# VHH binders against q9y6x5, part 7

Target 1, 379 residues: q9y6x5
Amino acid sequence: LPPKLLLVSFDGFRADYLKNYEFPHLQNFIKEGVLVEHVKNVFITKTFPNHYSIVTGLYEESHGIVANSMYDAVTKKHFSDSNDKDPFWWNEAVPIWVTNQLQENRSSAAAMWPGTDVPIHDTISSYFMNYNSSVSFEERLNNITMWLNNSNPPVTFATLYWEEPDASGHKYGPEDKENMSRVLKKIDDLIGDLVQRLKMLGLWENLNVIITSDHGMTQCSQDRLINLDSCIDHSYYTLIDLSPVAAILPKINRTEVYNKLKNCSPHMNVYLKEDIPNRFYYQHNDRIQPIILVADEGWTIVLNESSQKLGDHGYDNSLPSMHPFLAAHGPAFHKGYKHSTINIVDIYPMMCHILGLKPHPNNGTFGHTKCLLVDQWCI

## First folded at step 3 (VHH)

Design t14
Fold by OpenDDE, look of step 5:
Structure t14 (fold): chain B 379 residues (1-379), chain A 126 residues (1-126)
Amino acid sequence: as target 1 above (379 residues)
Amino acid sequence: EVQLVESGGGLVQPGGSLRLSCAASGFTFSSYAMSWVRQAPGKGLEWVATIKQEGSEKDYVDSVKGRFTISRDNAKKSLYLQMNSLRAEDTAVYYCATRYEVTYKSGDWTVTFDYRGQGTLVTVSS
């Protein structure tokens, strides 16, 4: 049988939740499969960029989704959560579902994974759902599993996206044990539903399943705010993205704007585009604005407004609080194996291998995931 | 010189059992995961089972789960494959191998080994 792969994302599932909360269903999943305890995601640590990195194997500067909110100065186009359908934003890379879809006797399916409801390189998944946050996990799961089971050509790659625990993390903060415990229990129950559904349909033994996330969550506070209005007049720049990484488009001389911001807060680093640290791999794209502000962990950048978020993400991708996890199960994976860390871009070449796809050029290292795979040598 | 020598193959009836052995020499056996692979007539190489260095972790191709058991004795530098409930489709040359991996090259997947034995033939026939 041709290999099949289901990629599942629970948005904002911080890696250390696995250590601090109970996940009976997920633990069973892991027990019969593999776990990567920490996945180093890409900078900035936001939803759209990291989800696209998972399926392209590219840093943000390379695949072109550099934030949840973007601006292109040449075309004057804007990208946001409510305006993400223009292929212009996605066409700088080729996601794995497109690669898979273009193969003979194969098709792709998607349940609300970022970018999957957009024709990329004039190709869209044979099966997909338009993004709608009101659609239940059950409905998403039902569609995905139906497509995996009954499609012709067969669905060999599928994605499933869910918005929790990110939304709740923002609302309650990751340190709220009471509320987050409830939320995470629901997530575990959904994982249970997923496994049960696959077993009921006879897919469990032959389907490779990856459960992962795009980023973690850090605790924020009203006591840790950086007010830009205290440092610079709002008329001097356009804000493309705000917190915790602000993208600044100067309306006056860039140097003047920079000088007004560089000492705005001891808890914020200010970078000219050319001075962005190399380790971020966040420089070589026109969609990155001339100045970026990076708040320290747990600090929030604001404009004379109080943040209502008790948790946030998007910070330095070296911070453990920003890291998700990866678990996997299926014929391609070992059983009962735990791995310390991989890079999020490493997932792409691994998935390509599993599916028998030639990967596009990417920043991932297949060698980092060899220990997870039964057909690879692990030293 | 690294050597892997398989033994234990032969003719067996469906439902029968065989135990394959692999004698290893020329390297630190206990430091390496070991695998069994097989090649059926007219088919490519197929992964069968892998056992990690300490022997506590094992994995199998689905078609042999519950029927085959991989094991090792590091003191004796030996790898074993207990095959029960043999089927016609299990007919193949079985190889002991180190560092089994699959790579994509020129549009095809290829199986590579650092070291592999000469193989032992297992024939399941009535």
Scores: ipSAE 0.000, ipTM 0.211, lowest interface PAE 17.2, mean pLDDT 93

## First folded at step 5 (VHH)

Design v3
Fold by ESMFold2, look of step 8:
Structure v3 (fold): chain B 379 residues (1-379), chain A 125 residues (1-125)
Amino acid sequence: as target 1 above (379 residues)
Amino acid sequence: EVQLVESGGGLVQPGGSLRLSCAASGFTFSDYAMSWVRQAPGKGLEWVATIKQSGSETDYVDSVKGRFTISRDNAKKSLYLQMNSLRAEDTAVYYCAAKYRYDTGFYEPTSFDYRGQGTLVTVSS
């Protein structure tokens, strides 16, 4: 009886891949449901921050996961994508699986969504997988579907995370049509497997499913490097994060560090924290460092070395190359409806509505997603 | 304390073979993707090969495909690189490296979470 929701992320799935590559299974999914062609994500356009924005409805400055690499000056703690388990980092917000888990007669399940193997506010989903990238999509899907179908109290909110096309996008770049076509075909086959499994288990007609992503991918090149060592000696700062948004903690006078960097490259913007553009919503958290360096699209900040990556993300969130998509199917959603754009923070209040949860204060706007939902008037 | 200790380097003739080993301690080895990276004299670090946590998935830089084989033994907490048909261009210090989140796009040689002290491989007549 209670509505159920499965939230699926394919990391680094750039919105225009849908137009430039063949997705017979995903297109069938969309045909029976809804598509949002572009989702405007949050700055910086990195994995951990954007996955947390989806599930909290908050800008990065408000939920506290402000990058994939962070430093907290008060506690002297460090966060990275390999050192992400301390609840300290996650506790500035309440993700939807925590709110759902705390309801009477409901539980949450998770297959590797960032943060789901951390006890946030002393709460972890009743069913979850510790992160391990060698676990196949099939095994993640089998666990999720078993939990959705066989749990008491019932699982009403579940997440599923997959690392592609992000990993391959970094390796090949989005302009490598041959390799990316092969990668994206494999992903479409996984979406087909997901739908088929849900149908075989009798879940398809009564489960709401969202397929989305955190960000896109832009082409990089050995010809587009910004050598930070040519502009400033390492002894003058601590490097918290490097590319394409560098986070700089000065060891000497901040103005002196800024002056050494401001003319380093015409392909890089240098901001004092108070001068970060307001449209980024990226100022009001102690984890945001005193100076950030923002590379232009397709440029890589390096420390006097070459780079083997041919694709990257993390750039300005106004760039279409940074935008993912959202598709959804289920009893809550219209059939065959396309919508041009929403903000990534709008996903959270929509999910809360579908599940009958009271949303925490957030930056999303429920009205932006009303046209996707059968129980809402669309003007 | 995390330790990655490489061994098996040495002097070898062109066309010869070597097997590198890396013994790991101080972390949960099976939770990490493992890689070999190398640094040729006077050059920067270069990624060579990666093997995922279970050992079922591998990837290689093009210049070593068909000649090098990466493997791991999670019970022994050990990483290996079998190097066949060695060439002068393979001369380098070889480092064992670990990365927890292989999927976050850190294919850069300088972005690994842990790296050992290295073992020297010299390919020379």
Scores: ipSAE 0.128, ipTM 0.642, lowest interface PAE 6.1, mean pLDDT 91
Fold by OpenDDE, look of step 5:
Structure v3 (fold): chain B 379 residues (1-379), chain A 125 residues (1-125)
Amino acid sequence: as target 1 above (379 residues)
Amino acid sequence: EVQLVESGGGLVQPGGSLRLSCAASGFTFSDYAMSWVRQAPGKGLEWVATIKQSGSETDYVDSVKGRFTISRDNAKKSLYLQMNSLRAEDTAVYYCAAKYRYDTGFYEPTSFDYRGQGTLVTVSS
């Protein structure tokens, strides 16, 4: 039987939650598998970009999903979380489910993973759910496991996406121990449900399962706001994305806009596109706007309107608060092995290896994950 | 064309009740989580309540918990806010708002995909 892989994402699951809270089901999952304690994600540390990096192995500048909100100056098209269905935005890369889907006697399935309900390179998963936040985890899980178990051609790659603990992180902030304890308990219970469902269906021993996330969460405060309206008139620019990384499209001379913003706050770095630090790998794409503003950790870029957000993400990808984790279980993985860190783009070549797929050119390093795999030599 | 039209606002005494309505058109109402946000005089926008697509899950800002009830009718493409035990601090323009995804959360007033023109609620003796 061909190898099978289920990729699960709990949005906004900060890596150090594992150290600060109890996860009996997830810990049991880890005990029988592997853990990467910290995953360095890609800049910007947002949902759509990082989820696409996981499944392409590419930095944002390469796969073209550079934010949750984008603008293309040539076509005048806009991308947002409510307008993500145009293949134009996704076609700069080939995600793993497409690669898998195009193989003989294989199919892919998806439950609401970003981009999976869009035909990319004229290919869409044989099985997928349109995004609907109201659909329960149970229903998503039931569909995924049904497809994994009963499909012909067999589903060999599947994705499952869940919106927590991100939504709650935004509401409560990651430092709210009382509320986040409750939220994370529910997440652990969902992991328990996942494992139980797989066992009940006889999939547990043969299915490779990766549980990961796209980013973490940092604490925000009403005392840490950067008001752009205090620095520049809104008529001088178009805002493509706001916080914590603002994408600025000047309506006047770019230099003038830059000069008005460069000293706006000591807690915000302002970059011309050509001056964006190389370490971000966030420069070589036309969808990146002429000026970007990057707030310091925990600071929020606002306009005149107030913000009730107590947690946010999107900040510098070197910040530990932005890092997710990765856990995995299945025939391809060791048991009881823990690894300190990998890059999020490293997940793609690993998944390709597990599935026996030839990877497209990518920024990942297969060598970083060798110690997780039973068929590889670990130094 | 997307439209959200609020109604039901008015003048009410402290301790009184009002029921706000929002009529939606121009988009698939049942695919969106719906929210109420408000703006008091001289203050910024504030998130008040959210109801998910199915109507089974609701969330409220702490100051209105136990007093306000958000509900929806997907067949009628309508959103409601029952406001009881109204207080002076509840005085605001109330807006109906729609959001498709969770990516930015429901708690940032500027993060909604669509928002109505608002209806004024004044609580005064």
Scores: ipSAE 0.385, ipTM 0.751, lowest interface PAE 1.5, mean pLDDT 94

## First folded at step 7 (VHH)

Design w30
Fold by ESMFold2-Fast, scan of step 10:
Structure w30 (fold): chain B 379 residues (1-379), chain A 123 residues (1-123)
Amino acid sequence: as target 1 above (379 residues)
Amino acid sequence: QLQLVETGGGLVKPGGSLRLSCVVSGFTFSSYAMAWVRQAPGKELEWVSSISGSGGSTYYEDSVKGRFTISTDNAKNTLYLQMSSLKPEDTAVYYCARTEYKYSGEWTPFDLWGQGTQVTVSS
């Protein structure tokens, strides 16, 4: 039988939540599987970019989903939210479900992973759910398990996305121990439900399951605001994205806009596109705007108003607060192994190896994940 | 200056209809989620409806469901609230507000507000 893989994302699951809260169901999962304590995500540390990096193994400048809000300077198109169905935005890379369907005559299934409800290179996930935040975790899980058990050609790659703890992280902030404890306990219960459902359906022993996330969360405050209107008149530019990474499209001379911004706040770095630090791998794409503003951790860029946002992400990917974790269980994985760190782009070549797929050229390094796998040498 | 400008308020009889408009400037409308929030005299702010930047997702307070419809015209950078079957209880100042839509389906707090437009339902 071909190998099978279920990839699960809990959006905004900061790595150090694992050390500060109890997760009995996740801990039981890890005891018989593997844990990567930190996953270094790609910059910008936002939902759409990092979810697409997981399934392509590419930096954002290479796969083209460079933010949750985008403008393409060549085509003059705007990308506005999670329900945007235009394949144009997604066609700069080939995600693993497309490769899975085209190389091996196998099926893919998806419960709301970003991009799975869009035909990419004329290929849509064999089974999918249109994005709808109101659909319960249980309904997503029921569909995925039905497709994994009752498909021809067989579903060998399946994805499942859940919005928490990101939504609550924004609303309460990660330092709100009472509210975050409640939310994280509910997530642990959902992990328990997932494992129990797979066991009841006879899927558990032969299915590889990865539980991961796209980014972390950091505490914000009304005391840490950067008022962009104090720096520059809005008539000088078009705002493509605001916080914590602002994407600025000048309406006048680029140098003039840059000079008005560059010394406006000690808690914000201002870059011309060609001066963006190489370590971000965030430069070589037409959807990256001529001027980028990067707020310091916990600082929020605003337009002449207070922000009620108590938690956020999008910050520098070197920050531990921005890092998720990865846990995995199944026949491909060692049991009871802990690993310190991998890059988020390393997940793609690892998944291709597990599924027997030839990866497209990518920015990941298979060697970084080989110690997780039973069929690899780890010296 | 970034701004949201509401129009279309006024006096209307119970059972009547009004269309509110909110014209946005200084930012790319389709890159943000937008909301209508109202405040009746002496009451707290009450969220009424929200729409994603693409227009693909709409949300309503239970008391207005089936009576109000939120929509956008992205080419005109304009947000609309079509109100029908109006009741005296709908009397309030209606504000257009901006928020950032997250894939999680959670809205960030409102970070830009219009000046408000008065809707009065009487007689």
Scores: ipSAE 0.000, ipTM 0.264, lowest interface PAE 11.3, mean pLDDT 88

## First folded at step 8 (VHH)

Design A5
Fold by OpenDDE, look of step 8:
Parts: structure tokens; C-alpha cells; sequence
Structure A5 (fold): chain B 379 residues (1-379), chain A 125 residues (1-125)
């Protein structure tokens, strides 16, 4: 049988949730598979960039999805979560479902994973759902498993996306034990539903399943706000993205804008594009704006307003609070093995290996995941 | 052209009721979650309530729970806010707002894709 892989993302699932809350279903999944306790994601630690990094193996500067909100100065186009359908934004990379689908006797399926409802390099997933936040996990799961079980050519790669616990994390904050316990219980139950569905269909033993996330969540507060209006007049710049990483397009001299912002807050770093730290791999793309503001962990950049978010993400990707986890089960993976950390871009070459695909040039390191795989030597 | 037009605001005594309406045009209304946000005098924008696309799921800021009810009619491309037991602290300009993707932005009034011009609600004796 050809290898099959289902990639599942629960948005905003912080890695240490596994230590602080109970997950009977997920723990059982892990017990019979593998766990990577911490996944270092890409900067900015936002939804669109990191999901695209998972499926391309590229840093943001390379795959071109550099934020949830973008602006291209040449074409004057805008990208946002409600305006993401233009292939222009996605075509700087080739996601794994496209690579998979171009192979003989293979097809791909997707349930609302970012970019899967867009033709990329003139190729769209053979089976996909248009994004709709009102569609239940059950319906998404039913479609994905139906396609995995009954499609011709066979679906060999599938993605499944769910918006929790991210939305709740924003609302309640990750430190709200009562509310987050309830939210995470629901997530665990969904994982139970997933496993049960796969078993019922006879897919469980032969399907490789990866459960992961794009980023974590940090606690925010009304007492930790950075008001840009206190530092610079709004007429002097265009805001392309706001918090916790603001993208600034100056309307006056860049240096003047920089000088007005550089000392705005002791809890915010201000970078000219050319001075962005190398460790972020966030410089070599025209879609990155001339000035970037990076708030410290737990601080929120605002204009002349308050924020009702009690949790947020997008901060420095070295922060543990920003890190998700990865769990996996299936014939390609060991049983009962735990690994400390990988980079999020390492997932791509691993998935390519599992599927027998030749990977496009990427920033991942296959060696980092060898210990997870039964057919590889562990260093 | 996208338009959100609020109506129904006015002066009301404490304990009174108002019903706000929002008429949407220029976009696929049924594809968007809809919210009410408000701005009190001298304060920033505040999220009040959200209703998802199907109308079956709603959420409210704690201060209005049990008093306000958000509803929608997708056929009429309309959003409503029934406000009961109004208080002085409910005085604000109320805005209708639309959001396509479900994320943390629902609780950030500035992150909505579209927003109307607002209708003033004044609760005073």
C-alpha cells in the first residue's frame, strides 16, 4: 500500500499545555507513537506563516507568507485573513500537497489548512473545503476520512485544520486554568473522535497521523500596552501589521520615522529592515516592510485604544510560550518515543520522506527527525 | 462597495430597551461572522457580541450577558442587537462589524474586515 499521511493542526496549542493539563486521548495517541515536546516555529509566530512553513520547510522570508497581513509595494496588493485567495502571495513556494498531487496515482485532500483552497502553481488540492469557521470539526473530519478511504486516485496526503485552542487562548489567556481546562478538554475529545473514526474505517494501522500546531500563546494584560500614538503621528506612516510585531511603511523619511519609534517603549525593539536579527530569517523578502517593531513577551502594541485580548502570539520564536508540540502515530513512527525539540521547518523533509516525495529545496534538516522514524538510524 | 449601516440608536432611560439593526451590502454576508463593537465617550473601542455565520453560536462580553442578544438574518443581510436593562455604562456609539476568519481578532475591534459608521446609544435619566 502506498504510504498515507494526515497532518492535523490545532491552532495555538502551546507545548506546555501537555504538562499542565490532562489529555487522556492525546496521551494514548502519544503512547502508541512519538512526541516532540517542543517545536521551534518561525518568526513571526503567526498562523499563516507557520502553517505554510510546515508544508514547505521554508522560513518566512523564503516562502513569502511573512505575516497574516501583508502589503506588496510594487503591485499595491494587500493580503489578509479575509483576502488570501490570490496565488500571487503563495507562488513563491511549492507546498507538499502540490508536490504530492503531481505524482502518479496520488491525490491530496485538505480541510481548511491555510493555502489549500488556492491554486498554487496552477494546482489546487484534488479535494478541499473552502474556509468556513462555522463548519464543525466533525464535518471536516468526515470529509477528510471519506477522501482518505474512497478516493481515486487515492488520497495519500491530507490536512485537517481546527481554530482551537487559539481563539479561546486569545479570549481567556493561557493562564486562565478554569476556562482553558474546559477548552483543552474539548480538544482532547476531538482527538478521541479522530482516532475512533480512523479505527472504525480501518485506517488506523496504516495511516500516518501527525498532530501539531503552529504556535503557542502568551498571557497579555491591559497593564502591558505600547501605544504608538504616543510616539508618532499616524499620518507619518502606514500600518501593515500591528501586534505583537508591527510592520511600518513610512510616509515620510524612514530615518525620521525610525527615530520617533526607537525609544517609544523599553518593551519594544525597533528594527530597520536591514538590521533585523539574522536568527529570525526575516529579512530577504520585499514583503517585509522597512521598519519592524517587536514587542516583548506579553506586551501588546496598540494605537490609541485598549485591547481585550488576554492572550496573544507572534512574538520572538525563541520564547517557550510560542512553541507548539508535535505528536505522531503510524507505521513510519516509533512507539513510545519522546524527543525534546525540532524546528518547525524540519517537519517538511520528514513528511516528504514518509510519502516518498523528493523535497524541494528547503530549510529543514531531515537529521533532526530521524529518531522518530522506524526506518532510520537514530543518532 | 461594502456598506454596513447601523440604525436604532437613541436616548433611553436606565432600565429601558433598544433594538439596533445593521444592514449589510457589497459582500457575501453569510460568509462572515458578525459582531457589535462600541465606543464609549473617552474610551477605546470595545467588543460587545459576536454571532457566527450560521447564527447558532453567539458570544458576549461579560458586562452585557443576560441583557443583550445578538441575532442575524442572512436572507436579509441584517444584524441585530436587542439591548435590555440598559445602564448608563452602555452609553456608546455602537458599530456593526464583519469578520471572515475565526481567530483572536474577534476580540479586537480594529481587526475586523468591515465596520459601519455607528449609531449612538445614550442611556441617561
Amino acid sequence: as target 1 above (379 residues)
Amino acid sequence: EVQLVESGGGLVQPGGSLRLSCAASGFTFSDYAMSWVRQAPGKGLEWVATIKQSGSETDYVDSVKGRFTISRDNAKKSLYLQMNSLRAEDTAVYYCAAKYRYDTAFYEPKSYDYRGQGTLVTVSS
Scores: ipSAE 0.395, ipTM 0.758, lowest interface PAE 1.4, mean pLDDT 95
Fold by ESMFold2, look of step 11:
Structure A5 (fold): chain B 379 residues (1-379), chain A 125 residues (1-125)
Amino acid sequence: as target 1 above (379 residues)
Amino acid sequence: EVQLVESGGGLVQPGGSLRLSCAASGFTFSDYAMSWVRQAPGKGLEWVATIKQSGSETDYVDSVKGRFTISRDNAKKSLYLQMNSLRAEDTAVYYCAAKYRYDTAFYEPKSYDYRGQGTLVTVSS
């Protein structure tokens, strides 16, 4: 029987939540599988870019989803989290569900993973849910398990996305133990429900399951604001994205805009596109604007207004607060194995290996994940 | 084509009540999470309350919990805010706002897809 894989994301699940909060169900999942304690994600550490990096193995500059809000100067097109359906934005890469379902006798299913309700290269996930945040985790899981059990050709790759703990992390901040304990307990209960449902349906023994996330969360404060309107008149630029990585399209000479911004705050780095640090792999795409502003951890760029956010993400991907975890269980994975770190782009070639797919050119390194897999020698 | 039209603002004494309404047109109302945001004199925009697409899940800023109730009627494409026990600090222009993805930072003013022109609420005398 062909290998099957379910990829699950709990948005904004910071890696160190595992050591700072109680997760009896997730810890039991890890005990019988593998854990990667820290996954180094891609810059910028935002939702759409990192979810697409997981399923393409590419840096953001290479797959073209460079932020949650984008502008393409050549086509004059705008992308946002409410205007994300145009295949134009997604077509610079081939996500794993497309590759999977184009093989004979295979299909793919999706419950709201970013991009799975878009026809990418004229191919949409074989079974999918249109995005709607009101749909419960239970309903998402019920659809996924129904498709895994009842589809012809069989579903061999499925994705499942959930919005927490990201939403609550923004509201409360990761350091609010009382509220985050309540939120994270609910997520652990959902993981327990997932495992129990898979067992009850006879899927647990032969399905590979990855539980991961796209990014972490850092604490913010009204004491850590960068007021952009104090440094530059809004009429001098178009704002494509604001915080914590602002994307600035100059309306006047670019050097003049840069000079007005470069000393705006000691807690913000201002980069001309050509000067963006090479380690970000965030230069070579038309959707990356001529100037970006990168706030220091825990700082918020605002337009002369207070911020109600107590948590945020999108910062430098070297920051441990931005890193998620990865846990996995199934016939492809060792049992009781713990691994320190991988890059988020490494998940794609590992998934291709598990599914027997030829990976497209990508930035991942299979060798980084082979110690998780029973069919590989770890050397 | 897209319109959000607020109504029901006015002058009210402290401790009084007011009901704000927002009529929506030009988009599929039931696909959007809906919020009330407000701007007090000399302050930036402040998120007040949000209601998810189905109407069964709500959230409020702490300063209004227990006093304000957000609701929606998807058949009438309308959003409401019942405001009880009003205080002087509730004085603001109140805006109706729509956001497609509830799971993003909805309390950033720039993150809303649509916003009305607002209705003034003044709590004094």
Scores: ipSAE 0.110, ipTM 0.642, lowest interface PAE 6.9, mean pLDDT 92

Design C1
Fold by ESMFold2-Fast, scan of step 13:
Structure C1 (fold): chain B 379 residues (1-379), chain A 124 residues (1-124)
Amino acid sequence: as target 1 above (379 residues)
Amino acid sequence: QLQLVETGGGLVKPGGSLRLSCVVSGFTFSSYAMAWVRQAPGKELEWVSSISGSGGSTYYEDSVKGRFTISTDNAKNTLYLQMSSLKPEDTAVYYCARAEYKYHSGEWEPFDYWGQGTQVTVSS
């Protein structure tokens, strides 16, 4: 029987929430599995880019999903919302469900993971749900477990995406202990429901389950705004993405736009594309704009308006507030093992190993995850 | 072209009842979840209630559960919020919203379209 893997994402689940709130169901999951305390995500620390990095093992400049809003300088195409189904945006990489289906007649299943409702290299997930935020966690779980039990060829790779705690993190901010406690308790209850459902269906002991997230969250404030209209007139540029990483396409000379922006705020770094720090791995793609503005943690870039967001992400990936965690349970994983840190790009080659797939070239290092796995020796 | 228009707000005494209505146009009403969101003076937006497009699933904030009822009339493209046992703490501007996550300003927003709001005041 081929090994099976369920990959679960709770959007915006900051790693240090585990220290500051009680998670009885998640702690029981970890007790008999593994925990990676910090996952260093890719820059920019946004939903679409990081979800695609998890399933490709690639930096954003390599897989091409470089932001949630994009402009391609070569083709002149715009990507402006989550319902854009043009394969063009996703075709710079091969996600794991495509590799899974193309090697040894296996099936994949997906409940809302970004990219799974798009044909990528002419291959769409064998079973999938079109993105719809009104669909409950329970319905997503019911479909995934049905497909894991009753498919031919067998579903060996399945994904499940949930929008919280990201939505509430934006609305209330991560420092709102009353509201965040309520939201995180609901998530822990959903984890309990997940484990119970898998046990009731006889799947739990033979299924590898990874619970992770794409990024964290930091507190924002009306006292920490950067007004771009105070720096430069909108006639000078086209805005491709705004906050906290602004993507600027100049309508005039690039140097003139750069000179107007470079000293406008002490809480924002202004980069010409070629000067973007190498540690970000965010330079070598036509969808990365000629000028990038990076706000300091907790600062919001606005256009002569207030911001209703009390929490945000997208900031420097070295910030602990931007880091998610990874927990896993199943026959591939040790029991009761804790690991400090991995890179988010390391998840892909680990998953390929668990599934017996040959990975496409990627930026992950299998050695970083060896200590999590029962069939490996760590040094 | 896509619009949400709220009506039915007003002044009511504590313990009283009030029914809010939201007429929508420009989209297939039954295909989307709909929500009520409120904002009290000097406070942040608070989600109150949501209903699925099929009308089969309803969700409530804990503070209003048992007192408020959300419903739809798909033939009239209208969302309702029946409020009972009203408290001074329920005083707020109530917004009708389409509950659909969409990437906006580089991130997921839980409501992609909003109405203008209707004022509910609960006082003696």
Scores: ipSAE 0.000, ipTM 0.148, lowest interface PAE 17.1, mean pLDDT 89

